Miniprotein binders against a2bj90. Designs and how they scored, part 40

Target 1, 235 residues: a2bj90
Amino acid sequence: MSRSARRKTSALNTVLRVVEVFASIQGEGPFTGTYSVFVRLAGCNLRCPFCDTRYAWSLEAGKPLGVEELVEEIARYEPSLVVITGGEPLLQRHPLNSLVEGLESLGLRVQLETNGILPAPARDEQLWRVYHVVSPKDVPVRVPGAKLHPSWVDYARATGRAWFKFLVANEQHVREVAEYVAKLGIPRSRVYIMPLTPEKLDMKELLELHSRIASLAVKWRLNFSPRLHLLVQLP
Below, E stands for the ipSAE of ESMFold2; O stands for the ipSAE of OpenDDE; V2 stands for 0.75 times the mean of E and O plus 0.25 times the DockQ between their complexes.

## First folded at step 5 (miniprotein)

Design tb2 (at its last look DockQ between E and O 0.47; V2 from the best seeds 0.00; counts 0 for: pae E 2.4 > 1.5)
Fold by ESMFold2, look of step 7:
Structure tb2 (fold): chain B 235 residues (1-235), chain A 84 residues (1-84)
Amino acid sequence: as target 1 above (235 residues)
Amino acid sequence: SPEDVIEDIRWTLRLVQILTRAAERAAKKGNLEKAAYYLELALKLMEEAAELARRIGHEELERLIREIIETIERTIKAIREYRE
């Protein structure tokens, strides 16, 4: 089947439920500081107590958009990175693979954000080739039902395209993360710790948390992730 | 060292202050589930601080921390009974 014929078939069968599309700066993880377009997909398989995006939990929050139309909308921003987030984007796995195909055909770089409950991409998926930031929710702040699928570690080892990001508040949390990643065989170079930031902190509180967690990252030889968008007051 | 442990306890007390303020804000907005989660995290952190104070033999600090724990526990109980 030709590339053109496959593309036509994909467009006929693919719709995504999208909450919002917007431009901003990637504020977290290995691509911190990158001019990005965020695509927030509807639906989530968790109800995390610290979730900043509760409005994306329901599939009803998303509007159905055709993948071709969405690719064109994203491209108009001329992003350096396309960040696919949500909810949990892998709940819409099949049409998500079609979106990735369209974005990559235009030379756009793609990063996925996931809680890692659903399996990592298979080799025959378009998602195999994109970057992933995996945020397990069963350590240190334990969310019921939030077990990391073991395939993410295998995927990270096979591709080098996955990093693991953890919200932490203190050194005991960092110790728990260190034990967890060691048990799973995740090298510390792929691990980010990020300050757990309750809703509506003032700047003094926000800076105190960043400073403490950054110091712990150095002490434990882990990567540090800011919440840069909060520090610079961007969405 | 005992000085290092006291610094960890001081940070923990600051975290608990931040979390209890966040719980108050969540409760005022009617989000009692979030308020309870912040207070439950604060309680766990305070229990860790009490153990640290015990390990360095700081009996008065441990007693003070235990009094704060009791206050947090009463607040959590009140939130649970209101939600039920």
Scores: ipSAE 0.410, ipTM 0.764, lowest interface PAE 2.4, mean pLDDT 88
Fold by OpenDDE base, second read of step 6:
Structure tb2 (fold): chain B 235 residues (1-235), chain A 84 residues (1-84)
Amino acid sequence: as target 1 above (235 residues)
Amino acid sequence: SPEDVIEDIRWTLRLVQILTRAAERAAKKGNLEKAAYYLELALKLMEEAAELARRIGHEELERLIREIIETIERTIKAIREYRE
């Protein structure tokens, strides 16, 4: 590779398309309640009908930010966790690995949110070291083009740093999740069910849905993920 | 049990009510795309509810759900035609 090609590949590996950076409480999954900086990356490989971040679907919706600048910005918040989310963060895998390296060098904990369509991190990626919450969209919600990549199951077994979060509307969905994770050999202790909620629900309706799905989580011996940020009216 | 299935249908229909209200709110704000997406999600849940009713042999409930499905489909179509 020419020096020019190395410089271009180096430059491409150091810039992320970022929609927003903000501090809040992690509202979902195993880190619920954690003071977190959220980095929402641009671009998604899905078009979920229930997506609350549709503005992040296009890469062009993000601004180009340097990894170093982004690390410095994140560090100023003194976060207990850095949550990398977006559309699909793994569409920007190369610069994302550089971001993770920078954040880990500061002793910051990192959690990735992914739809699990793209391959799990390899052992040589910086992403191998972080926590992952995988949100499959094939079961039960059956989003077109969604399929969990098998490597996420292997990653979960190898590292213990992956959890699987499923959107569910009813008990049939919870059954489908239970059957799906059993078939894949995913331990129930790594499975979260979360209420499927439209945006901007009335608090009463939101609580009603949370209560129903939480009860089903207990019945089915699965972990429950709230939408805590919606319940406490945070970003 | 059939009773558990009826309870699951009841909760599914409750979520459909929530989604249709969300669609209405979106439509009133001129966000017809968001309205259509909530109705499409409601439609999918109604289809699941109809299939659950069919499985337990509750023909009347299945029929009623399917009649609502047809109405939602017509509404989605009308929204699409209005956007073109």
Scores: ipSAE 0.666, ipTM 0.880, lowest interface PAE 0.7, mean pLDDT 92
Fold by ESMFold2-Fast, scan of step 5:
Structure tb2 (fold): chain B 235 residues (1-235), chain A 84 residues (1-84)
Amino acid sequence: as target 1 above (235 residues)
Amino acid sequence: SPEDVIEDIRWTLRLVQILTRAAERAAKKGNLEKAAYYLELALKLMEEAAELARRIGHEELERLIREIIETIERTIKAIREYRE
């Protein structure tokens, strides 16, 4: 463990509330199929009715972990990708920037999953340099209180490091997504549609949902995100 | 096109079958909150489908969808009343 004294100066910049850390395959989005370590941070600023990780909604669900200790734990997995998810990771923005700095110092690729309500990273943040998958909750299955912060569109154009991923149930939802991204000026190349899957579907049902949404992605000229981990029964 | 709308409504009917089975599984495990969520999602999807059926002038399909809506609404009400 190599640490400078300055890295321990502020608890706000050195402690994260962490629900779980585990290795799996990234099943969603632009890095589908990548061997990854998932870091689930506690706390969320939404209460999505379709949320499968309700246990992470409260900050109290997370245990305090030092940034240096967390970096060491992640490094032991030797991952190709570190996926920081939650809750809403940007609620812990300050210590998250410190975590990203530590992971980047080891040459690790980092992806954040965010609902996009809080502003995109500023140019002087470590977060500016990592990948972001933004999951807006204002369309098509609208969640009360959700509104995409406009800075995410600017961040995507400036960096090429953001994609927008939408849960969709049917073609009407895909149409609403297409209208939404066109209005905001988001290029179709940065848009993913993903099947909305209830928990504990059998394989036939999972395949039906994936097949329908994939077909619609082709029809509407959008990217398709599977939920690969569900199909192969990984966490 | 009207044919595309009808195809999506038929898919939505299939999806509602999947959601109601998911709601039943959740209820059997005592998770009435999840059961209610799946039924509320099914209700929203069926309401959207009913409006699409109306716009294309398919009266028989709209009637079928509204019958399903009434059944889902009654089930949601029963779950909410039981939780009290």
Scores: ipSAE 0.432, ipTM 0.802, lowest interface PAE 2.7, mean pLDDT 87
ESMFold2 (binder alone), look of step 7: mean pLDDT 85; pTM 0.830
OpenDDE base, look of step 7: ipSAE 0.643; ipTM 0.877

Design tc1
Fold by ESMFold2-Fast, scan of step 5:
Structure tc1 (fold): chain B 235 residues (1-235), chain A 95 residues (1-95)
Amino acid sequence: as target 1 above (235 residues)
Amino acid sequence: SEVEELKELAEEYLRKGDAETAVKILYKVAEIALEKGDLWLAIRLLEIYAEAAQRANLRELEARVYELLARVYEALGDKEKAEYYRRLAELIREG
């Protein structure tokens, strides 16, 4: 079959299960403060106790959207960054690669947020060329069934397009993260620690928690991620 | 171990482009585990090969492995995970 005919057939059958699309400010990780469109894909392979988006766990929580339609919807926001999150977006890997191709064709910067259980992109995937924030759930607050796929460390070393973001509540958690990333050979420059925020913190408690974790980041020579959207009361 | 031998054998067939033989090996492992009540071994192997198929962009193999996972979870009485993997196989084929 010709490449053109095969691509046309593939595109006609390409859909994503999408929970929501909205504009906000990226509150976390290396692109904190960036005007972004968030695309939340349905389905997740974990059931994290600290999950903020339990409504996205089921594949049925998402409505089917064609890749072309979704690209057009995202483009209308004129974002500086497209954040693809979920659930676990790599569960919809094939149509996700098509989405990334469409967004890249418009010159849009793409960031994927993933739990890192599924393999990192291969060189022939469109996903190879975008940014990834990997949130391992095997340390320090261990989630049953979670294990970082070793290919993510190789991908980070090969491309410089992956960062590792860890939820931490105290100095013992930071020590466990430091030991984990050292053992795997992850450079400290690619590591973010972020406050583990329980429900029902008031603004004073939230700010105090941010201050404590930021101080630990300085002490341990790691990057700090706020949860800026919580501090400024955005989605 | 028996598990390590079967993993290596399935991986060899995947590398040779023989996805059908790889699926047959995984199917046989799932059937043996089901008969012996060791469904956890079957689940672990199927999950690893679903990941390998996804990484290699072998959509049909990935969908078939998810269908096998759904059957194993059905045998365990885990209706939610069985439905989840059935839906995931459908999504792979949709687009």
Scores: ipSAE 0.000, ipTM 0.210, lowest interface PAE 17.1, mean pLDDT 80

Design tc2
Fold by ESMFold2-Fast, scan of step 5:
Structure tc2 (fold): chain B 235 residues (1-235), chain A 95 residues (1-95)
Amino acid sequence: as target 1 above (235 residues)
Amino acid sequence: SEVEWLKRLAEIYLRKGDAETAVKILYKVAEIALEKGDLKLAIYYLELAALIAQEANLRELEARVYELLARVYEALGDKEKAEEYRRKAEEIREG
């Protein structure tokens, strides 16, 4: 095989189905407040009843974009953080590793948001080197089919590059999260609880919910994630 | 998905030096994309198929790929590119 043929073969493995690319502020998790570019990949392996991004569930919701083209588009924003989200980004694992390689070659910091059902990165993947925010959907929200792959706990211990973010509505949910992370051996320092926000809250209700969940985070000695973009009315 | 499986299959055949089979598979992927109204996906895979066919000197397949590209651009409303690809296909078939 010629060099040209090898390049064409590589191109077949470097196309992602992309729903949207936009600049905003990361509103959630350990990097809350960071100027970020969001890359929403299409496809999801869950159907969460509280999902805000149902338009991304189908792979067909995404437009095909080459990795090189996508890297150039992201770089034009000059972001402090690239947030790769979806759907479930790990459904497009192979071209995603190529995207991460391109972004890291430019010195860009990358965060992946994942439901954690698919295995954590292996040491030989580019994805091993980036940050991961894992949002389990088995506890406390009990989404059918959602089960955290045990490799994520091992990955978090080995690398220090994974955090676990849980949607909670009340103290009973926080208790269930505390039990869950203790049973799995997840350090509390890597655990975030975040308000489970119903679609139709007014600003006063949204602030009150944030206040309640933040107070529970203090009481249970867990980290708190706001949904900052909702509070400041950004996408 | 079927498209992801066919893409992987095309890659395998291309690695083995069977460019003809790879082009035929990519053409089929583009047909499926066109049927579903995903014109950008159809164009992407047809451009790859044309490049592979051209380098492998598969003139009949290259002409067929250009014919489908013309139809996709016509569906997109780009009459100028549709005519360009129609001409490219005709040049191959006449020569």
Scores: ipSAE 0.000, ipTM 0.178, lowest interface PAE 18.9, mean pLDDT 82

Design td1 (at its last look DockQ between E and O 0.83; V2 from the best seeds 0.00; counts 0 for: pae E 1.6 > 1.5)
Fold by ESMFold2, look of step 7:
Structure td1 (fold): chain B 235 residues (1-235), chain A 84 residues (1-84)
Amino acid sequence: as target 1 above (235 residues)
Amino acid sequence: GDPEELIKRAEETIREAQELLKEVIERAKKLGDEDLQWLARLVAIYLRAAARAFQKGDLEKVEYYVKLALELIEEAKELLEKSE
């Protein structure tokens, strides 16, 4: 095995299948409003009926990109936050840890978005040190096979670097979320409720949904997450 | 499940929910109840999403949004009963 062949083998081992890379505003969760670069990884272990990124479900939707090349591309945007999303990014865990290492070596702040089915990071993973927004799909939405891995609650308690975000449509959903997080011991300060917005709503309808869910967040003493990118018409 | 039967059932469930929504809208107008009017608009939002999904052949999305719409209709009916 020559050095050239070893580099090709190593590049394949540190390759991510990427659907898109783009600059925008983080529109959801605790970092709402932050100038961000989004890295959408291919592949998902769920087929949620309300998913707005179905084009990322198949691993084949992603193009192979080397981690080093991807770090350089991201850095050119000079982001305040790098948001790794997908599909489900933890399906590509090994090269994802390499990406995180490269981004953190440049002092870039990283946030992962996950459905929480796969386990939380171990202490020896680069992912241990980044922020996570976990969106369970077993409450109030009951997507088959979507069960939050219990390690996420332990991780959140140990590190303070995880938040939990739930799509809700009405007060009954909010009640279910409140009961769920109480059973798991997740403090309200780490919980976000976000409006379940179907595709192609007009702006009046979108605002009414936001207003309704925000009022419920106040009533139930939970954090509210907008879908700000929809309101300001950014990707 | 037979694909043709699933499509037929999906269309039927949307139609049934739309008829129930009509009843809620008529009662909400007569009462002038702001919460009932909001619930009716929310049901309409999710039924339109279901109809759009049906045109695309996305039966899982149809089932999801129709089920959500029917749950909201039940909530609205409970509020209607309390109004009298």
Scores: ipSAE 0.575, ipTM 0.812, lowest interface PAE 1.6, mean pLDDT 89
Fold by ESMFold2-Fast, scan of step 5:
Structure td1 (fold): chain B 235 residues (1-235), chain A 84 residues (1-84)
Amino acid sequence: as target 1 above (235 residues)
Amino acid sequence: GDPEELIKRAEETIREAQELLKEVIERAKKLGDEDLQWLARLVAIYLRAAARAFQKGDLEKVEYYVKLALELIEEAKELLEKSE
């Protein structure tokens, strides 16, 4: 009788390309302020001009890591939230569903961050059961190739587990977001606007930018997402 | 085509945007308009981002942030016309 866990062949062959795993505070979206473990997956289907994580664009940037090993690593942090981000996590959809299954078996709450180009989860996927923050890049920031898949609106209505988070620089961007979500039938209660922050802002500039975008959120009756980790100088 | 030509073009565009920003700042101060003063501040933030991108040779980021700065300058000019 071995004291080591026996692994099934299918589980041993389930591998994710992982860039980094680290503990921090979720700084953005509906779970702002939550003690979280971040899992950054490699590979992206966009090339956003403002992207701060260009090191994650290639699948080769990620080290192969087994789902069981990754679940154990995440669990050691005892997080209130597991944030799966990237690149674009849905590019590794099959092993990602296995990761989610393992995390949920431990009672861990999972949030996925996605650009929404690839389809929303189907009812038979483990991903159907977790939270999703969708960051469309077609409006207002106009990244080439960044069209939101319509299934995300249906998923949000069916489950109540998706929110839409938009990067905005000015009031015209907020207006474009308001028109976009109205056209798609996305309720304002599921919409967040977040300041588009250039790298290496000082603290006064970060606060001023946050204050102005928050004021626009009040004016346009939308939710506001800070970038809290930038304000408190965490990863 | 030539990277040196692209660099010179980016530098020229940043300079042009900085000159337009100076004009907006001068007008905003004379009017005492807090919204105009904030727009001028936001333009300065994006132009500094463009300048940093330029120093790193990231011409796509330069173009992106300068475009945002120019859009904000146009918003400021529209508000200046309204204030007159």
Scores: ipSAE 0.267, ipTM 0.629, lowest interface PAE 3.8, mean pLDDT 81
Fold by OpenDDE base, second read of step 6:
Structure td1 (fold): chain B 235 residues (1-235), chain A 84 residues (1-84)
Amino acid sequence: as target 1 above (235 residues)
Amino acid sequence: GDPEELIKRAEETIREAQELLKEVIERAKKLGDEDLQWLARLVAIYLRAAARAFQKGDLEKVEYYVKLALELIEEAKELLEKSE
C-alpha cells in the first residue's frame, strides 16, 4: 500500500460526523443521574417511527470533526461519563474506536448507546473496553429491519459491560421482553425496561407512565430505566 | 400507494380508534377500575401522538401509534370481559 493510501485510511479513521456535543445528566439506563457529555453521531441504519432524534438519521446532518479536536472539546466539560449516541454510532466504528482510545487515555469513562443491529465490539477494538447500552428495536417495538446481533449477548457474558434497554408501553410488551431475554439467555439483571414516550407528553401523563412501567418492572423483576431528562427538563 | 389515499386511510383509522377508546372509557368508568382508566389514558396518549404526526404528514408515525393504540384497546376490552 502506498504512503498516500495509508494517509487516506488514517484520515478516514480520524474524522467523525457529529451532530451535536452537549453536557447534561444521563437520563436513561444503568448510568442514570451521571453528569455526562453526549456526543451525538450522525447516521442511522433504522427509521424508528418513535425516534426523537430524526435529525441525526442522515450522515450529512453531522459535521466532520477530528477525533483529537473532539477529545479536547469533551475533556473541557470534565464529564463523569462520555455518552456516545446518535442515530447509530457503530456506523462510524473505525473513527469511533480512535475516539474511545483518546477518551480512555484521559481516564474518561465511555458509554455507547447502540441499537444492537451491528456486531458487538471484537476483543481487539477499543470499543471492547467501554460500557454499552444496547437498545433492541425488534422486541417489543418491532421496527422494520431491526434485529439484535447475537454477538451482543456473547459480549455481555464475556465482559459484563453491556445492558439491554427495551422500550415498552404495557404489560404485554414487558412479557415479550421477558420471554425474549430468557430465550437469548440474557440475565434479567442486565435488562432495563423504559417507557415508550411519544413527544410532547404533559408532566402528569409522563409521571403516570413512568409509575406504571416502573411497577411492571418490579412485578416482572426487571430493571427500570426512566427518561429522567424529560422528567427534570434537561436536554 | 397514492399519498392522498394513505392520508385518508390514516384518518379513518384514527377515527375508528377514537370511537373504540370512548367505549373503553365508558365501560371503565362504570366499573371504577383504575387500571382500565389508566389504559384508556394511555390509548389517548398514543392517539394524540398519531394525530400530531398526521398533522405533520408523518404517515409512518401515524400508522405506528395507531397500531399501538389499537393493541392497547384490545387489551382493555379483554380486561373488561374478564371483569364482567
Scores: ipSAE 0.741, ipTM 0.877, lowest interface PAE 0.6, mean pLDDT 92
ESMFold2-Fast, scan of step 6: ipSAE 0.237; ipTM 0.598
ESMFold2 (binder alone), look of step 7: mean pLDDT 83; pTM 0.794
OpenDDE base, look of step 7: ipSAE 0.716; ipTM 0.865

Design td2
Fold by OpenDDE base, second read of step 6:
Parts: C-alpha cells; sequence; structure tokens
Structure td2 (fold): chain B 235 residues (1-235), chain A 84 residues (1-84)
C-alpha cells in the first residue's frame, strides 16, 4: 500500500458521522445527574420499535466531523462527563477510539452507551479505558437481531467499568432480567432496570411508571435507572 | 404480506386488546387493587401508543406495543384469578 493510501485510511479513522452534540444532565444509569455533553453518533444495527432516536438510525443522518474538531467542541462545554451515544456508537469503532484518546488527553471522563451486540473493547483499544452502559435488547424486550455479545460480561468482570441497563414494563420483565443476569454471572450491583416509556406520557403517568419500576427494583434487589431528563424536561 | 392486509390485521389486534382491557379494568375496579389498576392504565398507554403508530403507518411499532399490551393483559388476568 502506497504512503498516500495509508494517509487516506488514517484520515478515514479520524472522521465521525455525528447527528448532534449538546449539553444536558445524564438522565440514565450510574451517572444520573451528571452534567454531560452528549455526542449522538449516526447509524444503528437495530431497529427497536420503542427507539426515541430513530432519526439517528441511518449513517447518512450524521454529518462528517473530524475528531480533533469534535474534541475542541466538546471541551468548550467544560463537561463533567462525555456521553457517546447514538444509534450504535461501536459501528464507528475506529474513529471512536481516536475520539476517546483525544478526550482522555484533556482529562475528560467518557461514558459509552451501547446495545452490546458488537464485541466489547479489547485491551489495546482506547475504549477499554472508558465507562460503558450496555443496554441489551434481547431481554426482556426481544428486539429482532438483538443478542448481547458475551465479551461484555468478561469486560465487566475484568474492568469494573461496565453496567447493564434493561428496559422493563412490569414485574415479569424484571424477573426475566434477574434470571438472565444470574445465568450470565452479571453481579446485581451492575444491573439497572429502567422503565420502558411509550411516547407522550403525561407527567402523572411518567411519575407513576417510575414509582412502580423503582419499587420492583427494590423488591428484586436491582439498581433503578430513571429517565431523569424526561422528569425534569431536559433534552 | 399485502400492506392493506397488515394494516387490517393491526387494527383488528388493537380492537381485540381494547376489549380484553375493558374486562380487566372492570374486574380491577371491583377488587380495588391499585396494582391491577396501574397495569390497566399501562395497557391503555401502550394501546394509545399503538394507535398513534398506526396513524403514522408504523406497523412494527403497532405490533410491538400491542404484543406488550396483550402480555400485560394476560398478567393482569392471572393476578385477578389469584385474587378471586
Amino acid sequence: as target 1 above (235 residues)
Amino acid sequence: GDPEELIKRAEETIREAQELLKEVIERAKKLGDPDLQWLARLVEILLRAAERAFEKGDLEKVEYYVELALELIREAKELLEKSE
């Protein structure tokens, strides 16, 4: 391969397809309440019927942004956390590793949101160093084509930097989650249940749903993830 | 399948779920169980979400929310039978 071809392949590893960059409060998982910059990457390997971010499913929905420029943009917000989300961020794994390297060089903490279908980070990836919230879509919500990659369980055990967030509607879903994590050997301390929220809930319905699922979390000895951004009307 | 047949089937499934929900709501009101009343409300929420998806032609979303509604109706019926 010519020096020109290596330079073009290196330049491709420095561009992300980005849907949006915004500052808000992390509403979900172990970092709930954290002032965060969200980087929503384009493209997803699933088509979840309940997805709130369907506009991010196509890679073409994202704009090409250089990693260096994106690091500078993120840094201007002075975030307590950088949340990499999207459709599925790991579809852009190579430039995402470069983004993480840039952000970590500034001392910024990074959290990835992933559906866990793609393999967990390897030890030689920059992604190995960040926090991961894995949201399996096989259990209990049974999204077609969803399957948790086993390497996420190994990554969680090796690093302590992964949590698993499951969408639930009722006690049966919570039971299925409890059985699933027990079978996989995921510690309950790393498991979050989050209410499956249909679109256009009123605040009363939303609060009641949160209350019910939180009570089930206590009953089943699991962590509860709110959808705090919906409760406080933030993006 | 024929899109028109899929639409018709989705509409019929929503209607079936709505009729089953009426039975659950009526029985839950007689028992006065707050948990059953909540399950009934959650089913109503899901069916409204299915109807909105139907209006948009999002049949995958219709199917998903109706199936979930039917699952919750079955759970509610099982809870009712244990309480009676």
Scores: ipSAE 0.699, ipTM 0.871, lowest interface PAE 0.7, mean pLDDT 92
Fold by ESMFold2-Fast, scan of step 5:
Structure td2 (fold): chain B 235 residues (1-235), chain A 84 residues (1-84)
Amino acid sequence: as target 1 above (235 residues)
Amino acid sequence: GDPEELIKRAEETIREAQELLKEVIERAKKLGDPDLQWLARLVEILLRAAERAFEKGDLEKVEYYVELALELIREAKELLEKSE
């Protein structure tokens, strides 16, 4: 920590509740295939029935890490992309803005994964300047309490730095997504559909599910997100 | 909200969905429709996921996968009625 950084100190001395930090390949969304460091923040404002990371739901699941320490840990991996995920990262919005500032100062590309319930970044936040993959849980998967904050559509339109990634199981889900994004004015170029993968699928089942959803993406003229990490057996 | 009642409810709901799936499979097999065969296959996958969740005591996950399976069964039955 430099003396100048210590004098900016309130923000840099803030803590994040962090569940895990690990290197992998981004398996989902617009940056699929990118060498990434994943930072899983604790706490979530949803209880999705299909959630694979239930261990991150509680803020108590996270260890307190200072922003400066976390930036240094991330930098050691020399990643092409920093993926900040959770839980719901925006629950820790204030220290998250400080983390983003530190990562951007190193020239690192940052992507947030968010359920979109909390408002999109304001223009004066550090978060305004980074990429966001928004995963609505109201449509089509109908998680109780989930509703996309309308500011995300305005943010996407203003910045071109947000994409919307939807979990889908069948063609009816894809139809619901197409209607939803048309109603909100979200361009199809900003929309990804991704297979909803039940636990413990074998490789043949994973491939069949991916193939079906990819075919629907072509039919409906939407982008397709794999779950590449599941196909190649990475975390 | 007795835990034993919730467990019984989950078990019964899985069984009901499995019985409905058998009907869809038998009818789909006669038609040879690949979309219908895929829907039956997806229902099988979801019900296996529900059984796995049940074994782990994750009743919310059981409810989610069974409800999705039942929606797909209804979709398959509509397609069957159109094709028969």
Scores: ipSAE 0.173, ipTM 0.617, lowest interface PAE 5.6, mean pLDDT 84

Design td3
Fold by ESMFold2-Fast, scan of step 5:
Structure td3 (fold): chain B 235 residues (1-235), chain A 84 residues (1-84)
Amino acid sequence: as target 1 above (235 residues)
Amino acid sequence: GDPEELIKRAEETIREAQELLKEVIERAKKLGDPRLQELAEDVAWLLRLAAIYFQAGDLDKVEKLVEYYLELIRLAKELLEKSE
């Protein structure tokens, strides 16, 4: 292929459908409390009943943005962490690899939030080198079609750059999570349980739910993730 | 793997995915379910993206495109089963 044709092809791989870009505090997972910029990509391969971001389900919900433009926008926030989320970011895998390359060239730490249905990164992808928080949707409240791709367990063991985060409402849910991760060989140290928060909780109810799930995390020897942004009323 | 065999498998998988997508779009329109319509549009966009990479002749990425098309086939089948 000619150099001109290769240049045009590379340009086509550098556009992302983006719903929103905003600064906040990472409220969940292993980087809880970190000043972050959130990049919400459009499109999702699931339709979870408990989804908080239904507005991002369609790819048409996102505006096309060039990778270079998006990198410049993110850099202006001077974040300690870039959180790439959405519906399902791996649906836009190829331009996402280019975004990660640009962000890493600026020394920025990158974390991906994914449902884990699509395969984990290969060694030759830029995505191999960044952090991943995988939120399986096949337990404890099963979403139809939501099966964790087995390559995520291999990726987590090989790199130490993946964690598994589960929404739980009660002790039975925690038991089901414990059985699931044991069956798949997911190390306990890579597992977070997080409160499943119904839409209409007042602050007292939200704190009580956090306390109960945190206590279960201690009892079952799992890591606990708050939903800190909800507690401090940030986006 | 042989690059020619990989291309052949990719072409066959793409063809199967396009046929399933066509059925999904027709059923989404007939049923009037907004979720089915949105999912059909998402699958269509991903197929367009994968076709661009394939037409580029980047053989290193062709194998990853096959994985994407297999997931599209899975999603389309799940959507059709759910609409029943």
Scores: ipSAE 0.000, ipTM 0.123, lowest interface PAE 21.5, mean pLDDT 77

